# Designs tried in a protein design chat: VH-VL binders against p38851r773to978. Part 20

Target 1, 206 residues: p38851r773to978
Amino acid sequence: EAWCYFQDNFKVGSKTLFHVLFGDKSQVFPSSLFLCKKGSNLNNNSYWERIRRAKEDASCQFELCRKLQFQLNRTSNFIKDLLWLKDDNDNFKLVLQQRVTKIKQGYYFEVEEGPIIVKFPLCHPLLLRVRFIIAECITSQGESLKKCDLAILYDFNYVESIDKLNTKVEKLWLFERIHLNWALRYCKLEHSEINRKTREYLKKFN
Below, E stands for the ipSAE of ESMFold2; O stands for the ipSAE of OpenDDE; V2 stands for 0.75 times the mean of E and O plus 0.25 times the DockQ between their complexes.

## First folded at step 6 (VH-VL)

Design e3 (framework fv_erenumab; at its last look DockQ between E and O 0.51; V2 from the best seeds 0.00; counts 0 for: pae E 7.8 > 2)
Fold by OpenDDE, look of step 6:
Structure e3 (fold): chain C 206 residues (1-206), chain A 122 residues (1-122), chain B 110 residues (1-110)
Amino acid sequence: as target 1 above (206 residues)
Amino acid sequence: QVQLVESGGGVVQPGRSLRLSCAASGFTFSRYGMHWVRQAPGKGLEWVAVIWYEGSNKYSVDSVKGRFTISRDNSKNTLFLQMNSLRAEDTAVYYCARESYDFLTYDYFDYWGQGTTVTVSS
Amino acid sequence: QSVLTQPPSVSAAPGQKVTISCSGSSSNIGDYYVSWYQQLPGTAPKLLIYDNDKRPSGIPDRFSGSKSGTSTTLGITGLQTGDEADYYCGTWDSSLSAVVFGGGTKLTVL
């Protein structure tokens, strides 16, 4: 598994940062996605829905889920995902799911995105997953914890080659390695765009 | 202006059924989680059930599971509580409440209806 | 038998300060924001405090909330006769997958 992560600091509370990134009025997603056609009228996001977690969770925990709809940037048409919906028309669009998997009283958030399967000719497909973590700096003042209005955004990107059984492929030939590297670069580009837009909108949000 | 108006309350015998309604107006109903909260006479608030957004996700208090069903019709901006096998302990004022919309799971109710009274007595 | 614990009653004279405590556990107050509700006699509850310490529009600054660990406190300064009401704390409980309230505190203005 190949992965990369990015870290950015924002001079706002974690809750605010979460709203900027993932709020209903936020324009960060899906427009920041590498595969998203910028400015498309087809681009939107759904409201967050509470979803009960797997039956194996005895605590009956839930997560939040939403769908990102976006017109595909014709940089790559080789996209498949179990959670993605493809629209086969001139306005080729995709639907991607995001999940808020953890929330701690406004100072910690985890958001998962994907998976995304990207197919290349003569190669095993790549599976891409993204995890966002928002954590707020907390200081101790006596017996109380105080938020510092400084949020840290972690962007973890996971990329792996998978076979027909969705099992990780360990040995990659030359072009597969090249594609893997390209995918990692794309992750960086997405991160940069997310960061840029986040900062842009943050100025308006506060 | 946000408004929540409960209806459907009444006096019933144990074992009977009632269906409560909450008519919502002044906001995009489908965008908000909706809750039922009840209050027995002279007692405190007891959360009953929640239904979110599209209505696929529901939770309810254990004491009403299997008997009460929360539902909603977003096209009619209406929240429902189907109460079956009613018991004396179900006697209460039933409030519908709107969950605040801030993408967090910390559940606070920014708007409440005036309540509808359910009395279960033999 | 409420999941959250409140004192059953508090009282003070007009102009004084009162505090109402609400204690829970890590699965509720510990991990989630707390809200407070005011219920005047014969009326529906009203949101008083949300997100531990935030006041909705229209709520005077005499009302305050604070949270520490698994406990929260509602503060009321400059007590007025009109503040006589029942007060409830509430939050989500992850272990129960439910909203939970305190037992309520009756505030009497002497």
Scores: ipSAE 0.059, ipTM 0.665, lowest interface PAE 3.6, mean pLDDT 85
Fold by ESMFold2, look of step 6:
Structure e3 (fold): chain C 206 residues (1-206), chain A 122 residues (1-122), chain B 110 residues (1-110)
Amino acid sequence: as target 1 above (206 residues)
Amino acid sequence: QVQLVESGGGVVQPGRSLRLSCAASGFTFSRYGMHWVRQAPGKGLEWVAVIWYEGSNKYSVDSVKGRFTISRDNSKNTLFLQMNSLRAEDTAVYYCARESYDFLTYDYFDYWGQGTTVTVSS
Amino acid sequence: QSVLTQPPSVSAAPGQKVTISCSGSSSNIGDYYVSWYQQLPGTAPKLLIYDNDKRPSGIPDRFSGSKSGTSTTLGITGLQTGDEADYYCGTWDSSLSAVVFGGGTKLTVL
């Protein structure tokens, strides 16, 4: 099991940053995803929709949910030769869910993404989950400083099989340790692309 | 131009049923949560029910639960409220209201219809 | 009985400023964005303020909103006779699983 954490600062309010990353007109996703074949006709997003929380202790806070659809990037030797994915792969197509799970007074947003399941040869399936946190800097009196932190947490763990996603493999095979290091490197590249696209789109706001 | 037009109001006896309709135009109806809000004579606004998107997600206020059913037909851009077992306390103007699509906010109504009047009397 | 408390009425002369308060709890105003609605006599409600303090297109900047903790206020400056209406605050309430409105405030421009 492994995780990595990235944090970036932006000189905008949290609502603006959220729209740049996740808005209906945003181009950050799915094209920033490492596994996404950029420019494919199969790449699209559903619109955000509100869904009812199913938790026992839910306070009826609504979740927002959308689906990212994208074609798997098969142009690199690694992706072409080494990956098996659980979701629809008739055209190497993957569907990935994003959910806004927390909103506090418009200064805090939490978005969960995934899971993505990656199968390397001779390894258990690797489960990838991502969490995005937008937190606006505010004074002790609640005043906005027009500064936001974006935190991205990537979490990887091997599962027993693709139909037992709540399992966790504790003893890793040697091959699994090697591919875990690869996964950590690729999350750094994906974060870099997300950050670059986000800053590019921020330039479009006045 | 966003428009919401309610219809189906009238005078009915207690225990009877009535079906309200709200015809929507000027926006992509299926992408918006739709609400019913009522206002008894001389009183304030009272939220009644909501239905989202394809229609499986819906809620209603406790006082009408089991009696009123909200529904929608996205192919006809129409919102409905089926009102069964009507009581005198249900007498009100019923408004159709569109929830904002700004997914950063919860439950504000950016467009309202003119309302349709329901009177429940013996 | 509304869970959001508003004064039942306020009044002021044309050109003056007035504020309308709305008080709630952590299950509503504390955790959720507040909106304000104007209802002119004999008409449907109209959105004045959303996201606590923002105006939709066509609403003049003499209308303002603010929120602090579990309370919110609507401010109206440069009062006009045409502002005579009922004003409602509204938000989601997680304890009731419902949208809740204040009881309304009747503004009289004398």
Scores: ipSAE 0.018, ipTM 0.588, lowest interface PAE 7.8, mean pLDDT 81
ESMFold2 (binder alone), look of step 6: mean pLDDT 91; pTM 0.941

Design e4 (framework fv_erenumab; at its last look DockQ between E and O 0.05; V2 from the best seeds 0.00; counts 0 for: pae O 7.3 > 2, placed apart)
Fold by ESMFold2, look of step 6:
Structure e4 (fold): chain C 206 residues (1-206), chain A 122 residues (1-122), chain B 110 residues (1-110)
Amino acid sequence: as target 1 above (206 residues)
Amino acid sequence: QVQLVESGGGVVQPGRSLRLSCAASGFTFSRYGMHWVRQAPGKGLEWVAVIWYEGSNKYSVDSVKGRFTISRDNSKNTLFLQMNSLRAEDTAVYYCARESYDWLTGDYFDYWGQGTTVTVSS
Amino acid sequence: QSVLTQPPSVSAAPGQKVTISCSGSSSNIGDYYVSWYQQLPGTAPKLLIYDNDKRPSGIPDRFSGSKSGTSTTLGITGLQTGDEADYYCGTWDSSLSAVVFGGGTKLTVL
């Protein structure tokens, strides 16, 4: 039941920012993720794959998906594998999905990431979802101001069991609160890295 | 220079099988969704199937489900259509078509092969 | 019989304008971008219009497209004898999980 929110402003159009963050040549993911061991040769992204046709209006359903594959940074002690991919115990590898869930006329994009399910000792499973929102500033006449915002929303929920992901735990035990606070601190570090790499790569592709 | 070359067409009897191939060149094949579209003699275009980028996500028209299987080999830049339990109504020219790359725009077929002819008769 | 409805044929004199209609529903033309294809006799189809109203490079601006609601229209001005062909509209249909085409319109330049 905990969340945090970050917002950054960029002096580019939303399509440019989208390509820097999520494009096929983007270098922002997976290396910006706090879970990711930087520089590992196991870090790899799939291409975006359509799962359904994208609608032309802003109300499109989730239609595009890609997978981020990366080696887990083993200095973090709160992270669990998603349980559906494991290649060996010395090369602990995670697969994390990103899904484009909304597109509006090339000036608004929404990308959902996850879920990641983490089971800490003495705690219920913790579900993490992340949402990226890119919104361009436009005039009332539809003219681009070449300025857009990136919002990142991290949403954490303890759930009753891994089989009941929609049954949320409302009362948290003290250790569950402690682990949740650590997760929120890591989100700030991840946001900082995403922002830094995004600004670096904007200069590279200009 | 984008090129799509279909092969594997021929004359077969009903109930038999045929495998079509489409050899692609002049572009990064693994970045494009690929389609089969057919045209019966004197008739219009009928979409048959799509397979996207990595080969795991695919759709086909209901009339061929369970009989036709679309597949791809990205290492060989080749698209396939395995056609089983062929019927007379499957008689057509079969085209290989490349879908637009930019998934931020609408879907359209920007390049077509010249087609390969499948005839199902005794 | 086709999910998208086109007139079977149209005709006009050289230099004139012709329009070809294509009607569908909310599950196809209403929600998804439309493309148009030209098929000259004995050849493969060729893209004329994408994203409802855009021309690829090499297509003259006498070809145009438009969309309103669940209907789309191909316009051809300055008609030439080389424009004699079959014309197809195409789009995705969410209820069928398939690409759908119109039945085709044969253009005759008299």
Scores: ipSAE 0.046, ipTM 0.620, lowest interface PAE 6.8, mean pLDDT 83
Fold by OpenDDE, look of step 6:
Structure e4 (fold): chain C 206 residues (1-206), chain A 122 residues (1-122), chain B 110 residues (1-110)
Amino acid sequence: as target 1 above (206 residues)
Amino acid sequence: QVQLVESGGGVVQPGRSLRLSCAASGFTFSRYGMHWVRQAPGKGLEWVAVIWYEGSNKYSVDSVKGRFTISRDNSKNTLFLQMNSLRAEDTAVYYCARESYDWLTGDYFDYWGQGTTVTVSS
Amino acid sequence: QSVLTQPPSVSAAPGQKVTISCSGSSSNIGDYYVSWYQQLPGTAPKLLIYDNDKRPSGIPDRFSGSKSGTSTTLGITGLQTGDEADYYCGTWDSSLSAVVFGGGTKLTVL
């Protein structure tokens, strides 16, 4: 299983960080996505919607979901180098789902993104998933917890090759391995952009 | 309709204990953080304590630490404030307040009870 | 003493505009959303403004909030006799790990 994770610290509370990243007014998504054409009028985010009550986790009363729509960036050199199968339409748009899967009020958030399926000629498709975790440093004083206004953002990226039955492919041939490595690089670039925009926003917000 | 009803107030001597209750109705109690706010006679609002819905995270004002304990029973839709070692300065109307469930923004109190009066006097 | 600072009183005639200031620090107003509460005589406080400048349902648009830096301001236009009340600003303070209120402002309608 190919995965990578990134960690960044922010000198703000977890709620603030969550708002900056995933709030309704946030401009971090979808523009920070590697595959997103920046500045496109096709880019938009839906509002978060409560879709169901989370029964399995007492720390999350409900699950939230939103959709990110964005125009595919075909001008990127990285994308041009990819042998993926996409429509030649310059206005091709993608829809990506984000889900808030866990909320501990005041100090912890989990957001899942994806899946994104990337298809390559003569290769099994890649399935990309992202999990964001925002955790605030908490100090315990007796029965009380104190916020430290230091939030940690974890970005977990999962990349898997899948077969026609959506089963993980364990043995990859050479080109599949190359594509996998490319995907991991893209994850890093995307994370960097998310981080950059987040910090830029925080400078304005605070 | 959201309702918060405080009870348990009374007149007590210094050093004694009281337990306040706030009965909540009209909403899913377990999904909201709950607060106690007090107001001494002729004075302003003073925040006392908060407990969020999972119950593991609590905050309280320094002046009541070690003496007051906030708790909740979600099965009974009830918020509690155990007040021990009461002092004259604890004399106030005690309000329970619901924290608005806004996961994206700051904390604010969208609903308040009518309050229960606690008088600590010799 | 209140962590947030408000003028103790303000007054104006009906129909006029009044502003109530609330000043704090970076650990509270500077970093967190501010809410305003109205307390009519003999009643519990009522939410008036939240998230610096948002009005709950039922609050008329003559009430407004604004935030700049470590200060916030409540504006009331078209003052009415029924607006005579105490007004409190409130927010979270990270240094204290507490909700903090202003000292309150008594608004008198002349």
Scores: ipSAE 0.019, ipTM 0.570, lowest interface PAE 7.3, mean pLDDT 84
ESMFold2 (binder alone), look of step 6: mean pLDDT 92; pTM 0.941

Design fD (framework fv_felzartamab; at its last look DockQ between E and O 0.11; V2 from the best seeds 0.00; counts 0 for: pae E 10.7 > 2, placed apart)
Fold by ESMFold2, look of step 6:
Structure fD (fold): chain C 206 residues (1-206), chain A 122 residues (1-122), chain B 107 residues (1-107)
Amino acid sequence: as target 1 above (206 residues)
Amino acid sequence: QVQLVESGGGLVQPGGSLRLSCAASGFTFSRYGMNWVRQAPGKGLEWVSGIWYEGSNKYYADSVKGRFTISRDNSKNTLYLQMNSLRAEDTAVYYCARESYDFLTGDYFDYWGQGTLVTVSS
Amino acid sequence: DIELTQPPSVSVAPGQTARISCSGDNIGDYYVYWYQQKPGQAPVLVIYDDSDRPSGIPERFSGSNSGNTATLTISGTQAEDEADYYCQVWDSSSDHVFGGGTKLTVL
């Protein structure tokens, strides 16, 4: 199991930031994704659709889901080594799900993305999940400071097989550790692109 | 204060068409999902159609799919229901209802209009 | 596809406790919402998220939901509580689903 975490501060309210990242007119996804071949006419997003509210978390007010479709960027040597992906269909397209899984009192948003499954030669399958957390800076009385934080958590797990995705591999092989380190570095690049596009759109929004 | 006012109901022949309107005030209409719910005389409530705050995502009960079209004009704070190929079973009071969460789809309806009667007969 | 079943009517004496059931397969896995509708009026939300009251709804209204049954409870029932009551859930396959309604009479 490995993870990395990024946090960025914004001088806007959390609802505004949510719209910039995930709104129907947002340009942040899928083009910010490292695996996305930018400029492909295969890149598009579905609209958000309602999913049954997740009662198991009493703080959750709703659940929404959308699909990001994009062509894989196959020009990287890293991607060329892949033997299998979770969704490796015609023209090397990937469909990636985003789900709004938590809202708390209108000042906190949580969006989950994935999973993506990557299989390197001689390695167990590597499972990637991403979680976006938007938290507004509020006073003890619940009033907005017009500031919020965006946290992005990338969570990687090697699993025993593609059929047992919730079974973590306890001890990694050497090549698995090497590939995991490279995957973590690519998350930094993706985060940088997400942050850049978000701030660019915020300038236009004012 | 939140107010929803339906209009456009009336008497219509089978196979005819009507367009219902719902005028919204007292809240930021463009931030809320909206729905139509109907009630046949002496019967219970039945969900008919829903539309997201942005207007692109539209949902319909199976009983009206292909015949009814929901739409909204956020610049006019108005929700619409275009009803085509009307049948006797569509006779009901039609209510517009606001979803509970701003910017997002809600599970329940926190405000309702007074309803407009649609009668399909003769 | 979940279906919600309510008794057609419930009668209660003034000051007594009324209980209105809403039955559905695994309804405890859903959040349940309750609406009151008086004759000639639009529905009004009285309970959301199984058990929570909106502002302005008297404390005598309460709700519970577990297993296959959700229940609206009105303690100290008053004549003004005479109305039809509907339960409702949201389901990803069927969207908004209402029960058939229960007529509460206070006599």
Scores: ipSAE 0.007, ipTM 0.507, lowest interface PAE 10.7, mean pLDDT 81
Fold by OpenDDE, look of step 6:
Structure fD (fold): chain C 206 residues (1-206), chain A 122 residues (1-122), chain B 107 residues (1-107)
Amino acid sequence: as target 1 above (206 residues)
Amino acid sequence: QVQLVESGGGLVQPGGSLRLSCAASGFTFSRYGMNWVRQAPGKGLEWVSGIWYEGSNKYYADSVKGRFTISRDNSKNTLYLQMNSLRAEDTAVYYCARESYDFLTGDYFDYWGQGTLVTVSS
Amino acid sequence: DIELTQPPSVSVAPGQTARISCSGDNIGDYYVYWYQQKPGQAPVLVIYDDSDRPSGIPERFSGSNSGNTATLTISGTQAEDEADYYCQVWDSSSDHVFGGGTKLTVL
């Protein structure tokens, strides 16, 4: 299993950071996605829907789900060379799911993105998943824990080669390893863009 | 300006049915969760039911589960509450309330209608 | 499930500080919301997220929440503040939970 993670600090509350990243008015997604053509009128986010309630606890957890629709960016040579593309239409549209899997009221969020399956010639497909964790520094005042307007964003990227049975492939041949490395590189690029867009948005949203 | 206007209240016998409506205006209706909250005469507030943005998820208080059905028509900016098998204890002013713009949890209600009175009596 | 308990009534003289409590087990772990309801009117949100004020709510309204008690504080209480006040939390199991309400009388 290949994975990479990134960490960034933001001088805002976790809720604010969540809204900036995942809010209904947020412009971070899908434009920050590596595969997304920026500025496309096909880019859109669905509204969040509750998918289930978490078990009872004081954290008031539940899960939400939405879909990200975006036009594929075909300007990258890497993308152009991918055979998983269904057509050569510049208006090719993709849909990606995001799920808020955990919400601890006021200070903690987990968001899962994906999976994205990328197919390469003569290689096992790559399965890409992303987990975002937003955690806020908490200050203890007596028995109560309160947020302190300093949020940490964790971006965990998981990249796996999978076989026909959707099982992890343990041994990769040369081209598969190359593609895996490319995927990891693009994860970094995507994270950088997410971070950049987030910070840019925060200037307006604070 | 956000406006919520309830209608459909009235007198009904026990076991009867009634359908409430809430007409919303002044905001993008489909982007907000909506709820019904009721208040018996001289009593406190009681959450009744909630519905999410697209209406795919509905929630009910235990006191009304199986009897009440919440729904919405986003094309008409209208929230509904179908009340069946009404009981005397269902007598209350029924308010429609918008969840806060913070869509994360629907923690609170930032706008309320003026309510519509439902009286269940023989 | 969390239950919220409020005193049924609180009385204050004009200009004094009114404090309305909302008690619940570990309520400090929740965000508490407060609503004002005047006779014959719909409730109005006056405090959200423990201590934040919506636009249009006077600064004399404030909130706090710690331990087992959330408190709505009205400094310099005015006659117009006479109303019923309800605390509320959201719980994953019970959804929206209200306190029993407190009648604030301004003497």
Scores: ipSAE 0.019, ipTM 0.602, lowest interface PAE 6.4, mean pLDDT 85
ESMFold2 (binder alone), look of step 6: mean pLDDT 92; pTM 0.935

Design pE (framework fv_pasotuxizumab; at its last look DockQ between E and O 0.27; V2 from the best seeds 0.00; counts 0 for: pae E 9.5 > 2)
Fold by OpenDDE, look of step 6:
Structure pE (fold): chain C 206 residues (1-206), chain A 119 residues (1-119), chain B 107 residues (1-107)
Amino acid sequence: as target 1 above (206 residues)
Amino acid sequence: QVQLVESGGGLVKPGESLRLSCAASGFTFSSYYMYWVRQAPGKGLEWVAIISRSGSYTYYSDIIKGRFTISRDNAKNSLYLQMNSLKAEDTAVYYCARSDFLEYGMDVWGQGTLVTVSS
Amino acid sequence: DIQMTQSPSSLSASVGDRVTITCKASQSISDWVAWYQQKPGQAPKSLIYDASSLESDVPSRFSGSASGTDFTLTISSVQSEDFATYYCQQYDSYPWTFGGGTKLEIK
């Protein structure tokens, strides 16, 4: 398993940052995605919907889910067919799922994205997953807890090679390793774009 | 300017059906979870049902489960409550309310519509 | 089901008094608690959400707090328009449940 993570600080509350990144009016997604054709009229996100109560974390009462729909860019030829939808005009679009998996009210959010399966010729498919964590420091002033208005965004990217049984492949041959590295670069570029757009949005809200 | 207006209440006999409507205005209706809450005369508030933004998910109180159906039409900015097999104990003012997915408190309420179930 | 035990059921106060209403949850429910005010013949009005967040149009004399499973609505200085029935509500788990209500009456 290969992974990379990025960290950025924002001088806003965690809830605000969440709205900027994942809010209904936010334009960070899907346009920031590397696989997304920017400006496409096929790009359309669903609203967040509560799908179930989270069982693993008592602090999170429910799990939210939404779908990111976007037209694939020219470099998206290796995305798993099951993720592709063809419209009436023969355009290919991808539907990507995002899930809010943890919410600690007022100071912490976890959002999972994916998976995306990329299939390269003569190679095992790559499974890509992303986890976003928004955390805000809570400070104590006397007997009261106060938010710091400083949110930290963590972007964790996981890339795994999987076989036909969706089992992790431990030994990769040369081209598989090359593709893995490409995927990691992909993650970096995507993060940079997310960060850039987030900053732009924050300027508008201030 | 944000407003919810319930309608459809009235007097019905036990076993009959009634459909309530809630008209939303002044906000993006499709962006909100919607609720029904009822209040029997002289009693407290009782949660009835909730529906997700797209309507894909619904949850009901056990008391009304199987008899009532919550639905919505986002194109019409409307929320509905189909009430079947009404009982005397269903007599109440029925309120519709909205909530955002990040703030599940019911921040906007309608004026309510009275449903009376009596022989 | 999560029970919200609200106390007291009724309370008499004078204008200017400090008033506290409490709801105890039967289980841990984090901060998923709201408070509502209802006057006779009117729909409920939202006061507090997420245990301690004040709605935008609510006077600052209203406040909410949480400690464990205990949730409290406080009116720092009761005004004439505050005499009403108040309800707490949990939205942690379905079915969502309300407290029994507290009628705040003028002394």
Scores: ipSAE 0.035, ipTM 0.644, lowest interface PAE 4.8, mean pLDDT 86
Fold by ESMFold2, look of step 6:
Structure pE (fold): chain C 206 residues (1-206), chain A 119 residues (1-119), chain B 107 residues (1-107)
Amino acid sequence: as target 1 above (206 residues)
Amino acid sequence: QVQLVESGGGLVKPGESLRLSCAASGFTFSSYYMYWVRQAPGKGLEWVAIISRSGSYTYYSDIIKGRFTISRDNAKNSLYLQMNSLKAEDTAVYYCARSDFLEYGMDVWGQGTLVTVSS
Amino acid sequence: DIQMTQSPSSLSASVGDRVTITCKASQSISDWVAWYQQKPGQAPKSLIYDASSLESDVPSRFSGSASGTDFTLTISSVQSEDFATYYCQQYDSYPWTFGGGTKLEIK
């Protein structure tokens, strides 16, 4: 039910910004993720590849996807006690998918990330999804301003159960309200790190 | 500069096999998705197969599924199409093509190689 | 499978005419459409991607547009070098499919 929206302007073209964030040589991910233990030997990314979707009639729909593999940073997070995550293969290693869901080459890119499912004791599961949008800035006349915006949307929702991810809990218990404050801190800190790393690497291109 | 060159086409009999090659130059081959497209004489274009950048997944049109295999060798900058159990309806010019993984359209095509399945 | 219904199958035009070629997709495919030009004995050449974006070195007389599931290629003033066969292609989902082609002939 809670969401955070961030928008930052960059004095570069949208294709350049996409490659800084998501390109083959980018180091922005996974180290910018709030849950990531930076510098771990377990941190690595796959290449972007097409992947067939199982849900489409008679044929696979393809997405452009990659996987971020990283070690969970349990010493820096408030969630040291008991945490269930959807990608909980080793309790210390996560695999998080990023999917390019829309490209308008040269002016628009949309990337979805997740989901991550977090379960605290005595709480409904908390579903987290992130969307990144890169859009070229243009005038009302369609003229390029030679800059772009990065929008990041964090979406946190309590769901009824792990098997009913499209549900929404109407009333929150006290513990659930406390963990929503954790979610707001999560997105603020992660956004700050993404922005910092992105600007650091952009200076290298100038 | 950027170039794709197909080879390996020719005349074969029904039921035989043939392997097509596509040599790439002038670009970073491993950064691109690769495709085979065919065109029967006097007919339109027909998509055949795609292979991902690393070769980790492939997808085939239903018409040739089970008979053709797409593969790539990034060290040799080469794309391949192994064609087994050839039929007369496989007679066509076969093109290789590329796309950047951010640009889905096929921006560069080879000149094509003719495969004739007859007699 | 997504079918791309291209029309007309052929048409005649004089130099200077405005020409419009249409493809209709059998379902929603956003703007994931490319247009190709093929001259006799040659490989196809990419003209337009993303429904409306021109490839490098494509003359500005070519344009593309999308409305719902209808996609159009327009040549505002046909030149002698534009007489060729044109194909649309969707790349939203596999299998990728081409329109049947439109042969543009000199009148």
Scores: ipSAE 0.006, ipTM 0.520, lowest interface PAE 9.5, mean pLDDT 80
ESMFold2 (binder alone), look of step 6: mean pLDDT 90; pTM 0.914

